# Designs tried in a protein design chat: VHH binders against p49116. Part 58

Target 1, 238 residues: p49116
Amino acid sequence: EGPLLSDTHVTFKLTMPSPMPEYLNVHYICESASRLLFLSMHWARSIPAFQALGQDCNTSLVRACWNELFTLGLAQCAQVMSLSTILAAIVNHLQNSIQEDKLSGDRIKQVMEHIWKLQEFCNSMAKLDIDGYEYAYLKAIVLFSPDHPGLTSTSQIEKFQEKAQMELQDYVQKTYSEDTYRLARILVRLPALRLMSSNITEELFFTGLIGNVSIDSIIPYILKMETAEYNGQITGAS
Short names: E, the ipSAE of ESMFold2; O, the ipSAE of OpenDDE; V2, 0.75 times the mean of E and O plus 0.25 times the DockQ between their complexes.

## First folded at step 4 (VHH)

Design n2 (framework vhh_brivekimig_d4)
Fold by ESMFold2-Fast, scan of step 4:
Structure n2 (fold): chain B 238 residues (1-238), chain A 123 residues (1-123)
Amino acid sequence: as target 1 above (238 residues)
Amino acid sequence: EVQLVESGGGVVQPGGSLRLSCAASGFTFSDYYMSWVRQAPGKGPEWVSSISSSGSTILYADSVKGRFTISRDNSKNTLYLQMNSLRPEDTALYYCARDSTPYQLFKGSFDYSSQGTLVTVSS
């Protein structure tokens, strides 16, 4: 069988809303985050192995891992998003909410801890200078996670995850041949993604969703959206 | 001006059926994905079902799969939702929605009627 990912799966180009407003607002943050989430789901949909698992499995996998994919996308696109500026604006908003007693202290603490974990993750990835191929394989490893409750086809999902791990290893060993421990340094970062709450990510980045629609409700729709809606060319049903 | 007008709501007993209709005007209906979205009292909107421009791709929320059927008639610019085996938890305002771009799924979610059609499932 062929490789899990092709060169087309390495391309991950986020187009930001333009221009960035003088003062960041929830709608600009939400639109930016929504573009990244759409790009991430479109990326997953383009993988032949993912499509082969079938619609119900695809929906279950993405519902389980969208926060991990989104967080990897935030790290990968941190510079183009000016993520540090967005996070600073969110922190400022939270500090003002504390002063006005609009939110409970426990809730603010949870959200601040989440932001600190996110900042640490993004900083770690930046210091490691993770390249586009490495990001593609890390996303594939988290996408093909067989250990989420309620999944069917778990042995096939595990096979695809192992294939992603093997292809990442081959890539790193060939490309960074003098850095014997690079793969280990990269892989040890992945468990941190599971410590971050999808509910808090949704509150931070998707509060500006008009109509108050949840990410969980939108996922099945996005996964079946025709490609003409992304790039002007129809590919059919799936 | 884009207009979406929902109808067909009402009061029904648990296990009953209702058929919702959405009359679309002000745009080329056959060019757009169309969706049904509902909002229960005190809750946020929940996506229910979507249908592609041609009708060849159809999607359902897990909560309605096997009970609801979405369809469209492009010659009449009309979207339908056939609801069978209705449950008390299906009680909500139902909105017809147009998806004009991928990014609008999050920003405005969908272009839909502000009024909706009320479905109440009670004894």
Scores: ipSAE 0.000, ipTM 0.186, lowest interface PAE 12.1, mean pLDDT 81

Design n20 (framework vhh_7qbe_3)
Fold by ESMFold2-Fast, scan of step 4:
Structure n20 (fold): chain B 238 residues (1-238), chain A 121 residues (1-121)
Amino acid sequence: as target 1 above (238 residues)
Amino acid sequence: QLQLVESGGGLVQAGGSLRLSCTASGSSYGMGWFRQGPGKEREFVASISSSGGSTYYADSVKGRFTISRDNAKNTLYLQMNSLKSEDTAVYYCAAGEYTDFLRQFPTYDYWGKGTRVTVSS
């Protein structure tokens, strides 16, 4: 028994590629995003409750929610990543592409809408000043989602999600006792994550570095990585 | 260098269906379909990433055409449904590398000779 998450699961530190290039490029953005994705997968893999569900269930859960976990990670690591600078560079590129007819107007609109939703989400989380414990529990709530199609062990997944919700409630009530509505403000942010397009996230952040390989196809391999191999990915050590 | 060979073109009645194939001589590339109708410039139709995980469609074909690939066979497909007279064109297979994370399709360096599709009224 015991808590769903330990202090180990609250620690979430992204190491950025160094040095930062003079001009943002595909390799820098994709390497940064890859490190965040690998950190997010390693975080999930380290949870005893997640391990207890078994390998097949673990793979299915992460395939279903990687975009939600990644988006929460972007919000949590926004300052470390200089996410606002990355998104501003993308917006500038899209505006130039409209003027030169290099991309279709419909595609540009879809990508701009995605960027707007992402910025709105990250701004809302920043405004709420979400702390490390709150992020850990929010990630656990989206990870242990029993309602994705094709999942087995849904009763056990639901119990872990309820445990995450209960522990988040206890934490918020204890730590932010004067803010009666804080938990409600935090939880109403979560449904927006399911409306974010994983295909557009993949195109914006993962093209070029992973050789056009889909995130769904690499998830089983990331989840099976040895600790040393994982550390090489998140630090860039060879 | 990579060679691309299209097949599957022909005559089809409006409202009908047709499947185009493109066989590549080499390893995985980002790929796409383009078409050129009578008296028109070559236009984009659909694209697919090297893994098959990402696809994009021109607005004129969205919901009617489906792009797919079989990497084990080095073959690209375009399933065309609900065909219209304005779909009449020579269809070209193209392949290349992604050069920009915002590009909806890769830079195309390799092109096939095309396969003709004629949609009768």
Scores: ipSAE 0.000, ipTM 0.145, lowest interface PAE 11.3, mean pLDDT 81

Design n21 (framework vhh_8cml_1)
Fold by OpenDDE, second read of step 5:
Structure n21 (fold): chain B 238 residues (1-238), chain A 126 residues (1-126)
Amino acid sequence: as target 1 above (238 residues)
Amino acid sequence: EVQLVESGGGLVQPGGSLRLSCAASGRTFSSYAMGWFRQAPGQEREFVALISWSGGSTDYSDSAKGRFTISRDNAKNTVYLQMNSLKPEDTGVYFCAAGTLTQYLLEKYPSEYDYWGQGTQVTVSS
C-alpha cells in the first residue's frame, strides 16, 4: 500500500470571506468558521483511506472528531483568519451580552475557559512552528481515531492511524533530524484537543449561521457535497 | 481590558499641524473600533473621529472633516489622528477611545466606548 497522505493532502489553504467587512461581526466569524469546517471535511474526504471506509463510517468518524479537526484547522490558519482578533471579538461580544438572568456564572466561566484553551492551543502550536506536513499528519491521526464509541471498522481505522503516525515519525526524523524530541513534543499536544467541548465550539463559531441546526446534523451533507459546490460557496458567499 | 496612552499633543500656531498617536496595550487592538474625542475647557467632550476595527471605515465630525485624518496600524497597536489646518477652536484635551463591536452610527457617542486614554493637550494659539 502507498502512503496514507500525499503532497496534495499537505495543502490546506483557507480562503476568507471577501471583502472583509468594515466592522467585525458575528456573520463574518460564522462564515469564516464555516469555510474552515468545509475545508477540513473536504480535506478528510480527499484521503483515499478515508474513502475506503465507506460513507457510514466516514460520517461517524467526522462526527466524532470534527471539533478536533476544526481546532487544528484554527491553529493552522490562525494568521490568515486573524484568530486572535476573532476570539477577542467573541469575548467582547460575550461580555457585552451577558445578562445575569440569561447566563449562569458557571456557563460564563466554561465559555471563557474554552476560549482560553483554544487560544493557548493555537499559541502552543505556533510556538512549535508546526509545518504543513505535520499538520496534515496530526489531522490524520485525529481523524483515524479508533477510540470513539460506535465506530465500525475499528481495526482498519487503527491501521490508518498507525500509518499516519509512522509517516509523521519518518517525516520528522528526516526533516528535523537534529531535534530528536520534536515528534514527542508535537504528539503531546493532541490531548489538549480532547479537553475542548464541541458544543461550546459550535456555540462560539456557528450559532449565528446555523441557528438551532447542529454541526453533527449537517456533517453528512457536507461530506456529500460536490467539490464544485464547495468551491462555488467559497467564491459566491460574499 | 485595554489601556490607551495618547501622545503628540502640543502648542501650535493657527494653520499648523499635529499628529496624535494612541498606543494600546494588549494583543486585541484590532478587535476594537477606535475613536478620538476632545474636550475644551468648560465644554462637554465631543466626537472628533472614528475608525473601524479593520480601518476600512472612518467618520469625522463636521469640524474635523477635510482637516483631520484618522488612521490605524494594527501591527503597532496604534491609532493616529493627523490634524491639519488647526484653528484656535481646536484647542482642548484630545482623548483616544476604544469601543467593542458597536454599530458605526453609535460610535459617535462617548457612552459607546469602553476604554479611554488619559488625554493629550492640544493648544492652538498665535
Scores: ipSAE 0.006, ipTM 0.282, lowest interface PAE 9.9, mean pLDDT 88
Fold by ESMFold2-Fast, scan of step 4:
Structure n21 (fold): chain B 238 residues (1-238), chain A 126 residues (1-126)
Amino acid sequence: as target 1 above (238 residues)
Amino acid sequence: EVQLVESGGGLVQPGGSLRLSCAASGRTFSSYAMGWFRQAPGQEREFVALISWSGGSTDYSDSAKGRFTISRDNAKNTVYLQMNSLKPEDTGVYFCAAGTLTQYLLEKYPSEYDYWGQGTQVTVSS
């Protein structure tokens, strides 16, 4: 009964810290990324189907997929974030470090490969001109993934994922009727999200977090946060 | 700003174990990658191990892999280096260092770390 997502779930508005510093730094990047993460989790918890699964299941789902949701959010908000500028600055720093004979080891290679995969993913989504409805359904498909270890209510999660897939198909076929293979081109992009390391995402975007916290540890707090606290986080208000 | 104080060094026989601690003061500890470096007499400081700000990623020198474990307790503002199967070649002054994301990516280079402790002596001999 009823659609999985409403028009309110299509709206995804990121408010960036202002002003952008003359030099990009870990604190600005972390604040920007934290706002996107909070926006993504608020988006998820606003879905009635998600709420219906219960708090323990909700926490487990988001812990399993936050990196995929965050990466989709980076792609969707790439322009407002000036993501290409942030990534170019990181790549330029790494390239200069190689030229100065400072780079070493498998770790740097892993970080560079992660950045290249992220850039390729964002560029592919941009080339496909993914719209707000398509992003909303892709995020729902990722969120309602029944295949993560340790999940309860997997049959219900699977039903919500199938509903997201069906509603995406209906939307694409109606809106892009002239492009018979658009849905297939969109869906084949999703497996790449699972190849991206959540640990490297944490190190690139969340190094500025204060306290004894990882993204995994703060997820239950964010999901239980009241609207006033959440708005304070996404706008930088006290 | 962060101040770092190492402890847990000492004299130990080959095959023995030591646990080094690095206590940090300052409100930014959990936003830094933390590393351990060592320096033998007459040698340059060499990389031993590092841990990301969250503890989600660790890296080790080839000589430390399988023998040493780096960990952190952000609630106690402390990073640890558990050293097992110690060898005479492990003898040196062990330094704790704190660095940003940038320093973490350049883990083998002491100059990239923002804050350093004074070091703790580890001696592996009979």
Scores: ipSAE 0.000, ipTM 0.243, lowest interface PAE 10.9, mean pLDDT 81

Design n22 (framework vhh_8cml_1)
Fold by ESMFold2-Fast, scan of step 4:
Structure n22 (fold): chain B 238 residues (1-238), chain A 124 residues (1-124)
Amino acid sequence: as target 1 above (238 residues)
Amino acid sequence: EVQLVESGGGLVQPGGSLRLSCAASGRTFSSYAMGWFRQAPGQEREFVALISWSGGSTDYSDSAKGRFTISRDNAKNTVYLQMNSLKPEDTGVYFCAASELSRYFIEQGPYDYWGQGTQVTVSS
């Protein structure tokens, strides 16, 4: 009956590690990415509709969509992260290695193709000038995806997704009344998120993660964390 | 900072098997991509196999595909190379390497960590 998202869900502030290192390194990238991932999961957990689905469903949804949420977060926070600078440095390093005939060209090309897709996605979102409300509802549409294998409560998930779509439509029609096709332009960007490899995202951004843990394995623990633990992870103090 | 020590090398007959181990000391082992390289007498060091920090991604040279398997145990700070169907051309010193930035490849650079190597000899 109430709105799916409140104004509090529009606020999405990433706090970067400081100071910025003189040299690009795996630990800085990983801590920045981890802060964004934890912020994204905390955002999802704060939604009453998400809480209502129950712990098992919450875990399954986030395991299925974390890469899509993370990529939307990268696009939204691209400027504060200096994402283009990070990606350009990685690309330059990979290109130099190809030219020196050092390693498998196939693997390097696969990673570079992923970086290109990520850059194109972020550029398309920037070109569309997606605002904070639009990002919040796009994340909600992605989160409440009923079509992932193994999900229970799919009818309820679908209803929440439809509610997110309706509220996004209402917002766009009110705020961007002169742009009749804006909603369509925004929504056609979403399918590209599912074509991005979560394994390559994990390699690019989470290589420095402490321990022998995968993102899939830590998700249930992150979702069970109390607010103080979430704050510690978001700030990188722990 | 990390230090690498290889072991498991030796003499084997063609068609035989060996398992190499690389023990890492120091912090941050789980943050590094790990690889195996080899060098035959009078030749340049060449890539053999790579494993990502999580073990979720592996890559192999064409000569190693289907014969060699790279794996890691982050709890034991160790990376392994299981070598099957060994050929005389596999003879060389095998080096373990760790990369902080070059997570998709490992090369000898001023900031990369290398072990001292372990000798593998495949001879009839």
Scores: ipSAE 0.000, ipTM 0.233, lowest interface PAE 11.7, mean pLDDT 81

Design n23 (framework vhh_8cml_1; at its last look DockQ between E and O 0.02; V2 from the best seeds 0.00; counts 0 for: pae E 19.2 > 2, placed apart)
Fold by ESMFold2, look of step 10:
Structure n23 (fold): chain B 238 residues (1-238), chain A 126 residues (1-126)
Amino acid sequence: as target 1 above (238 residues)
Amino acid sequence: EVQLVESGGGLVQPGGSLRLSCAASGFTFSSYAMGWFRQAPGQEREFVALITGSGGSTDYSDSAKGRFTISRDNAKNTVYLQMNSLKPEDTGVYFCAAGSLRDYLLQHYPQEYDYWGQGTQVTVSS
């Protein structure tokens, strides 16, 4: 009942670790990415429609879409994160790894292709000048995808996705009334998110985690956290 | 309990064919993407092929493309890998895997899969 998202879901403010090091390193990149991940999960959990689905459905849904939400977050926060600088540092590291024969040539090619796709996606979103309301609705459309395997309540999830699409349409028509094709141009960017590999995202942004922890394995823990604990993870405060 | 049981491995001459099977139980098979991976001694598991839960889309590694065909029978909870024109480089233990992410057709990495079989040996002699 009522709108799917409110103005409180438009706020999406990422704070970076301080100070920024002279040379970007794995720990700075991982801390920055972790803050974005927790901010994204806190955002998703705050949506009443998401809360209504129940804990098991919530976990399954987020496991299926976390990489798409994270990628939208990267695009939205690209300037704050200095994402272009981070990706350049990663590319330099990978080129050095080729020279020292530390990784398979096929693996490095796959990772470079993923970086190219990520850069292209972020550039396309910046060229469209996607605003905070539009990002919020795009994230909701991605979050409430009913076609993931193993989901329960798919009928309800589909209705929430349709509602997100409707609210995005209403917003674009009201705010960008002179741009007849803006909605279509925005929506055609979403399929690119399906090309993003969660394991390569983990390799690029989360290699500093202790052990071989997958994001998939910690999602149930993240979703059950208290709000105060989320705030600590988002800001890096203990 | 979730089980994935591979069969159909064996010894074959270069240029020969094998058909691997993987029988699944303990989960809703049609809701899972299925993949085949292989591991040569001293190597990490490498991607071979994947198929979506519905069977509507497939993908292959460069080394498998054109020679291998993945398929599934959702009524029998079984995924298959038809391997033709086998080369000595195809030798290894072949594992089937099940992943819950049907939206990500490019599930090429082992950590993206929830369940694994014990593997079946494929040896291509030279």
Scores: ipSAE 0.000, ipTM 0.108, lowest interface PAE 19.2, mean pLDDT 82
Fold by ESMFold2-Fast, scan of step 4:
Structure n23 (fold): chain B 238 residues (1-238), chain A 126 residues (1-126)
Amino acid sequence: as target 1 above (238 residues)
Amino acid sequence: EVQLVESGGGLVQPGGSLRLSCAASGFTFSSYAMGWFRQAPGQEREFVALITGSGGSTDYSDSAKGRFTISRDNAKNTVYLQMNSLKPEDTGVYFCAAGSLRDYLLQHYPQEYDYWGQGTQVTVSS
């Protein structure tokens, strides 16, 4: 049969809220993160192999990996987001929270460690100059992960992951024929995504906005949205 | 002038049901997202449920999922919250709110809503 991903799955265009405020605030950061989350969900939902797994499996799979997809999206869109500026604003907000005794020293340490891990991940991807095809296949590899706790069907997911790995290998060997070990360098970056806490990602980019609702719990509702609603969320348009 | 008027609150036993309604006037109802928020004594106002202007998308707090249903009747300018399997933890003042912002995640934030009702008391007690 055909390839796992089509050329349309390589296109990943984030539209930032406009205009960027003079001083970054919780609203702008959350809206930016929201657009990236919707873009990532829309990307996953559009894959025929993903659709073939069925609604219940799709929901379980995305619940398990949304943070990995979101983090890959942050790395891919770091320049268009001015991610370094957003992270600096988050750090400033955290420093103010320390001064106001709102967070424990242990929690601050955990959050700062997460920001450091995120910066190192994004820097490593930038240094490797990961292209759009490579990002698409890396996202597919993390999406079709058969080893998350609670997944009921794993053999079909594993087959799609293997297909993603094979197609990535073919692409890299053809496109970067001069760099024999490029694929290995790319793949060893992926384990770092699983060390990233989804709870801390929610705190940083969604800023207590959904304090009694987790991203994990809203995923079924997001996945049920019509295409027009996704497009509205992604572009910010009516 | 804009008005949001809640009704349907009261005292119920654990496991009971209540249906809240919110009658809206003074704005183009179908263009606004409608939300239900609650506030327990000594706590901040928290998200309970939302429905988009079209009625095409909803969401619920983690504690409300599977128990509460939000709906709207644009012909009657009314939003409803059907609450089933009520728990003592559901006790609080319930507010309806209308918001013009279209971002789905930001619709969970009380500060993003333009108009608010005065609230209706829900008490779940044996």
Scores: ipSAE 0.336, ipTM 0.689, lowest interface PAE 2.9, mean pLDDT 87
Fold by OpenDDE, second read of step 5:
Structure n23 (fold): chain B 238 residues (1-238), chain A 126 residues (1-126)
Amino acid sequence: as target 1 above (238 residues)
Amino acid sequence: EVQLVESGGGLVQPGGSLRLSCAASGFTFSSYAMGWFRQAPGQEREFVALITGSGGSTDYSDSAKGRFTISRDNAKNTVYLQMNSLKPEDTGVYFCAAGSLRDYLLQHYPQEYDYWGQGTQVTVSS
C-alpha cells in the first residue's frame, strides 16, 4: 500500500476573485469562501483513500469536518485571501447590524468570540510557520476522524487517520530533525478547530452566497461536482 | 483600470423603446454579474435588472418585468438593457454595475456591486 498522500495533495492553491474591490462586500467574501470550500472538497476527493470509502461515507465525513477543513484552509490561505482584511470587513458589517438592532447582545458576543478564535488560530499557525506538507497531513487527520457520530467504516477511517499521522511524523522528523517537539506543537493546535461553531462560520462566510441553504445540504452536490465544472467556476469560464 | 461606460440613453416618447449598452474593461467580464440601476432626480438609486456572469440567469425589478430585457455578450465585454414600453416614471440616470457574485439574493442592493459606470440619461416625455 502506497502513502496516503502524494506531492499532488500538497498543492493547495486558492484563486481569489479578481480584481479585489476596494470595499469588501458580502458577496465578495462569500465568493472567496465558496472557492476555498470547493478547493477543500476537491482536495479531499483527490485522495484515493477518501474515494475508497464510498460516496455515503465521504459525504458523512465531510459533513462532520467541513468547518475544520475550511478553517485550516483559511489559515493556509490567509495571506492570499487577505484574511485579516476580510475579517475586519465582516466585523464592520456586524457593527452596522448592531447599530440597526438586528442582533441580540448574546449573539453579538458569540460571533465576535468566534472571529477572535478564528484569527487567533490562524495567527498561531502562522507563528508556527506550517508548511504545505504539514497542512496537507493536518487536513487529512481532520478529514479521517473516526470519532464523529453516525459514521460508517470507522475502522477504516481510523486506519487512514493513523496513516496520516505517521506520515506527518516521518515528514517532520526528516524535515525538521533539530526540532524534536515540532510534531507535538503542531498537533496540539487541532483541538482549537473543534471549539469553533460551524453554524457561526456558515453565517459569517456563506449566508450571502447560499441564502437559507445550509452547507450541510450542499456538500453532496459539491462532492458530485465534476472537476471541469469546478475549474470553470474558479477560472470564471462558466 | 476597471471601466464601465454606458451608452444609448436619450429622449423618447411614452411607449417608445431604448437600448442601453455598457462596455466593460479592466476585469474578467464573464466572472462578474452585471446589473442595471437607475436614479431619478431626488430619489435613491434603485435596482432595475441583473444578469449572471454566464448569462444563464436574469432578474428584474417589478417595474421592469415584462418591459425590459437584460442580456450580455461576453465576447464583446458588453451588457445590454432593452427597454420597451417606456413610461415617464422610467426617467432617470441609468447606471451599469459589476459584481463578483455567485448568488444574488442581495442583488437589489447597490452596495453589493463593486464597480459602477458614470451613467446615461434616459428621459421619457411627451
Scores: ipSAE 0.000, ipTM 0.244, lowest interface PAE 12.6, mean pLDDT 88
ESMFold2 (binder alone), look of step 10: mean pLDDT 85; pTM 0.866
OpenDDE, look of step 10: ipSAE 0.000; ipTM 0.251

Design n24 (framework vhh_enristomig)
Fold by ESMFold2-Fast, scan of step 4:
Structure n24 (fold): chain B 238 residues (1-238), chain A 124 residues (1-124)
Amino acid sequence: as target 1 above (238 residues)
Amino acid sequence: EVQLLESGGGEVQPGGSLRLSCAASGSIFSINAISWYRQAPGKQREWVSTITSGGSTNYAESVKGRFTISRDNAKNTLYLQMSSLRAEDTAVYYCAAGTLSQYILRSYPEYDYWGQGTLVTVKP
């Protein structure tokens, strides 16, 4: 009946850690990535349709798609994050690790291929000039994916995904009326998100987490956070 | 008044074992992730291990396989079982309690509660 997303769900504002270090380091990268992850999960939990599915389904959906949501967030916030600078620093570190023989060459190649895929995805989104409404609906399409193994309530999830697709189509046709094939060009970019490994994303952006904590293990805790506690994570306690 | 109190430190031979304890108030213990940190003379405090309120555990790479963190909810007590101790493990060991978010983000790990510390000395 009502739209799946409200205007509040289009707003996606990443606040970067302060102060910015003179030299980029693992802690700054990890804090920046963690803020984006928290913002992405808060965005998802604020959707009434998402809340209506219940906590168990919410946790399962986010565990299945957090890497896709995170990658869309990286593309959307690439300028705010100076993502190109972060990726260059990671590449430099990997090149030094090869020379020092501290990491296997095969593993480094896997990580470099992931970085290339990520750069190509972000470049494709930038070239398409994807706007805030389009990003919000693309995130909704990947969030409400009924085809992940182990999901319950798949018929309801599929209905929400179809609603997201319909509303994206309506928006694009209205806003970019002279570009007949814009929607097709946007949608064909989505399969690339599933080619990117969540394990490699963790290694690139979340290496600074204390110990060997996985994103999968912390998702339930982030989704259950009080709004005030969540806001403290992304802006710092005042 | 001290909210966290460490005990169990002492002198031990290389390869030996010690069990550290941290007694906490019930309100701190039940809702917080609790961590062990250590500080060697002239060095900054470094993270050793964390256990969440739900019982999930993590370890620094240098202690993994040698140290085991656990909690006894009935006694409001945190334990660190240390095995195969090395000279490099000589430090004052502190327990710290904070939210899961303070643990996860670590960019400014200013925990709400710190203990006074207990000295562990590994002698040849």
Scores: ipSAE 0.005, ipTM 0.249, lowest interface PAE 10.3, mean pLDDT 81

Design n25 (framework vhh_7n9e_1)
Fold by ESMFold2-Fast, scan of step 4:
Structure n25 (fold): chain B 238 residues (1-238), chain A 119 residues (1-119)
Amino acid sequence: as target 1 above (238 residues)
Amino acid sequence: DVQLVESGGGLVQAGGSLRLSCAASGFTFDDYGMYWGRQAPGKGREWVSGISWSSGSIAYASSVKGRFTISRDNAKNTLYLQMNNLKPEDTALYYCAKGYRSFPLGDYWGQGTQVTVSS
């Protein structure tokens, strides 16, 4: 059968737009987020188990979990993204919008609560010092979630999720042998991902997209992309 | 230095067809994803359709799926939108845009081409 993930699937390197502008703007934030989204989709597509489920199932899984994958990617790439700086700029904009009466107080509160949840999640992952192997398996666990409505092949998806959990356990027990409860501390972080709104993630990170484009509508497009297109996008080799 | 020139718009009756073209210059066309967007009178901008550099990946907005077909000719540096079974609600200024490789990111380029569908 072989392992669910190979060492190749541990490599997750985000190439940021350069240079970082002196003043953060919507275009820079959206381009950065788009690169992370593409990297996350390319990562998922490269897994043989994922490919084996077929195109329709692949699309349904990613449409259901893209926000969880994206948020794990934000946590993993927080330093290279200067995520704290991006979030601070968004908070500053929201506070200025209160002064200028451009946004409702209810909307601002909703967005601020989402930012606080995101910051707490990223801080928790950083404090646990989650490594590349652990991130790869956490992403696999959320990707192979059999409990989303409308899925087919749920028994095979569940098998892949169980395999991801088992391989994560084996890795953690071998690598962090002195920390008996590390796996439990890592796994209890995952439910928080499902409490985060995908709509608010879209507004925070993808607000520079033209018109009423939703991430949901472009996921099938990204997943059908040829390998050369994925490699060019994630490496920035133009 | 990116230049995008849209053409092919006009007046058409409901149920009719139009083919839009976008002539691209100033960049390596076959290295980038492209998309069509539109802005209806009194409404915000709407993403219509996108196509990857190779034509391997194509997506449509729900409002046009099954009626519109996006395509590209990399040898001619031209993007197309075939619009069939047009409806009055398709009335809009249509824009061609350069994505970041395979992702529709950024604002519209050029002046657009007007499509008006009479009921």
Scores: ipSAE 0.013, ipTM 0.403, lowest interface PAE 7.6, mean pLDDT 82

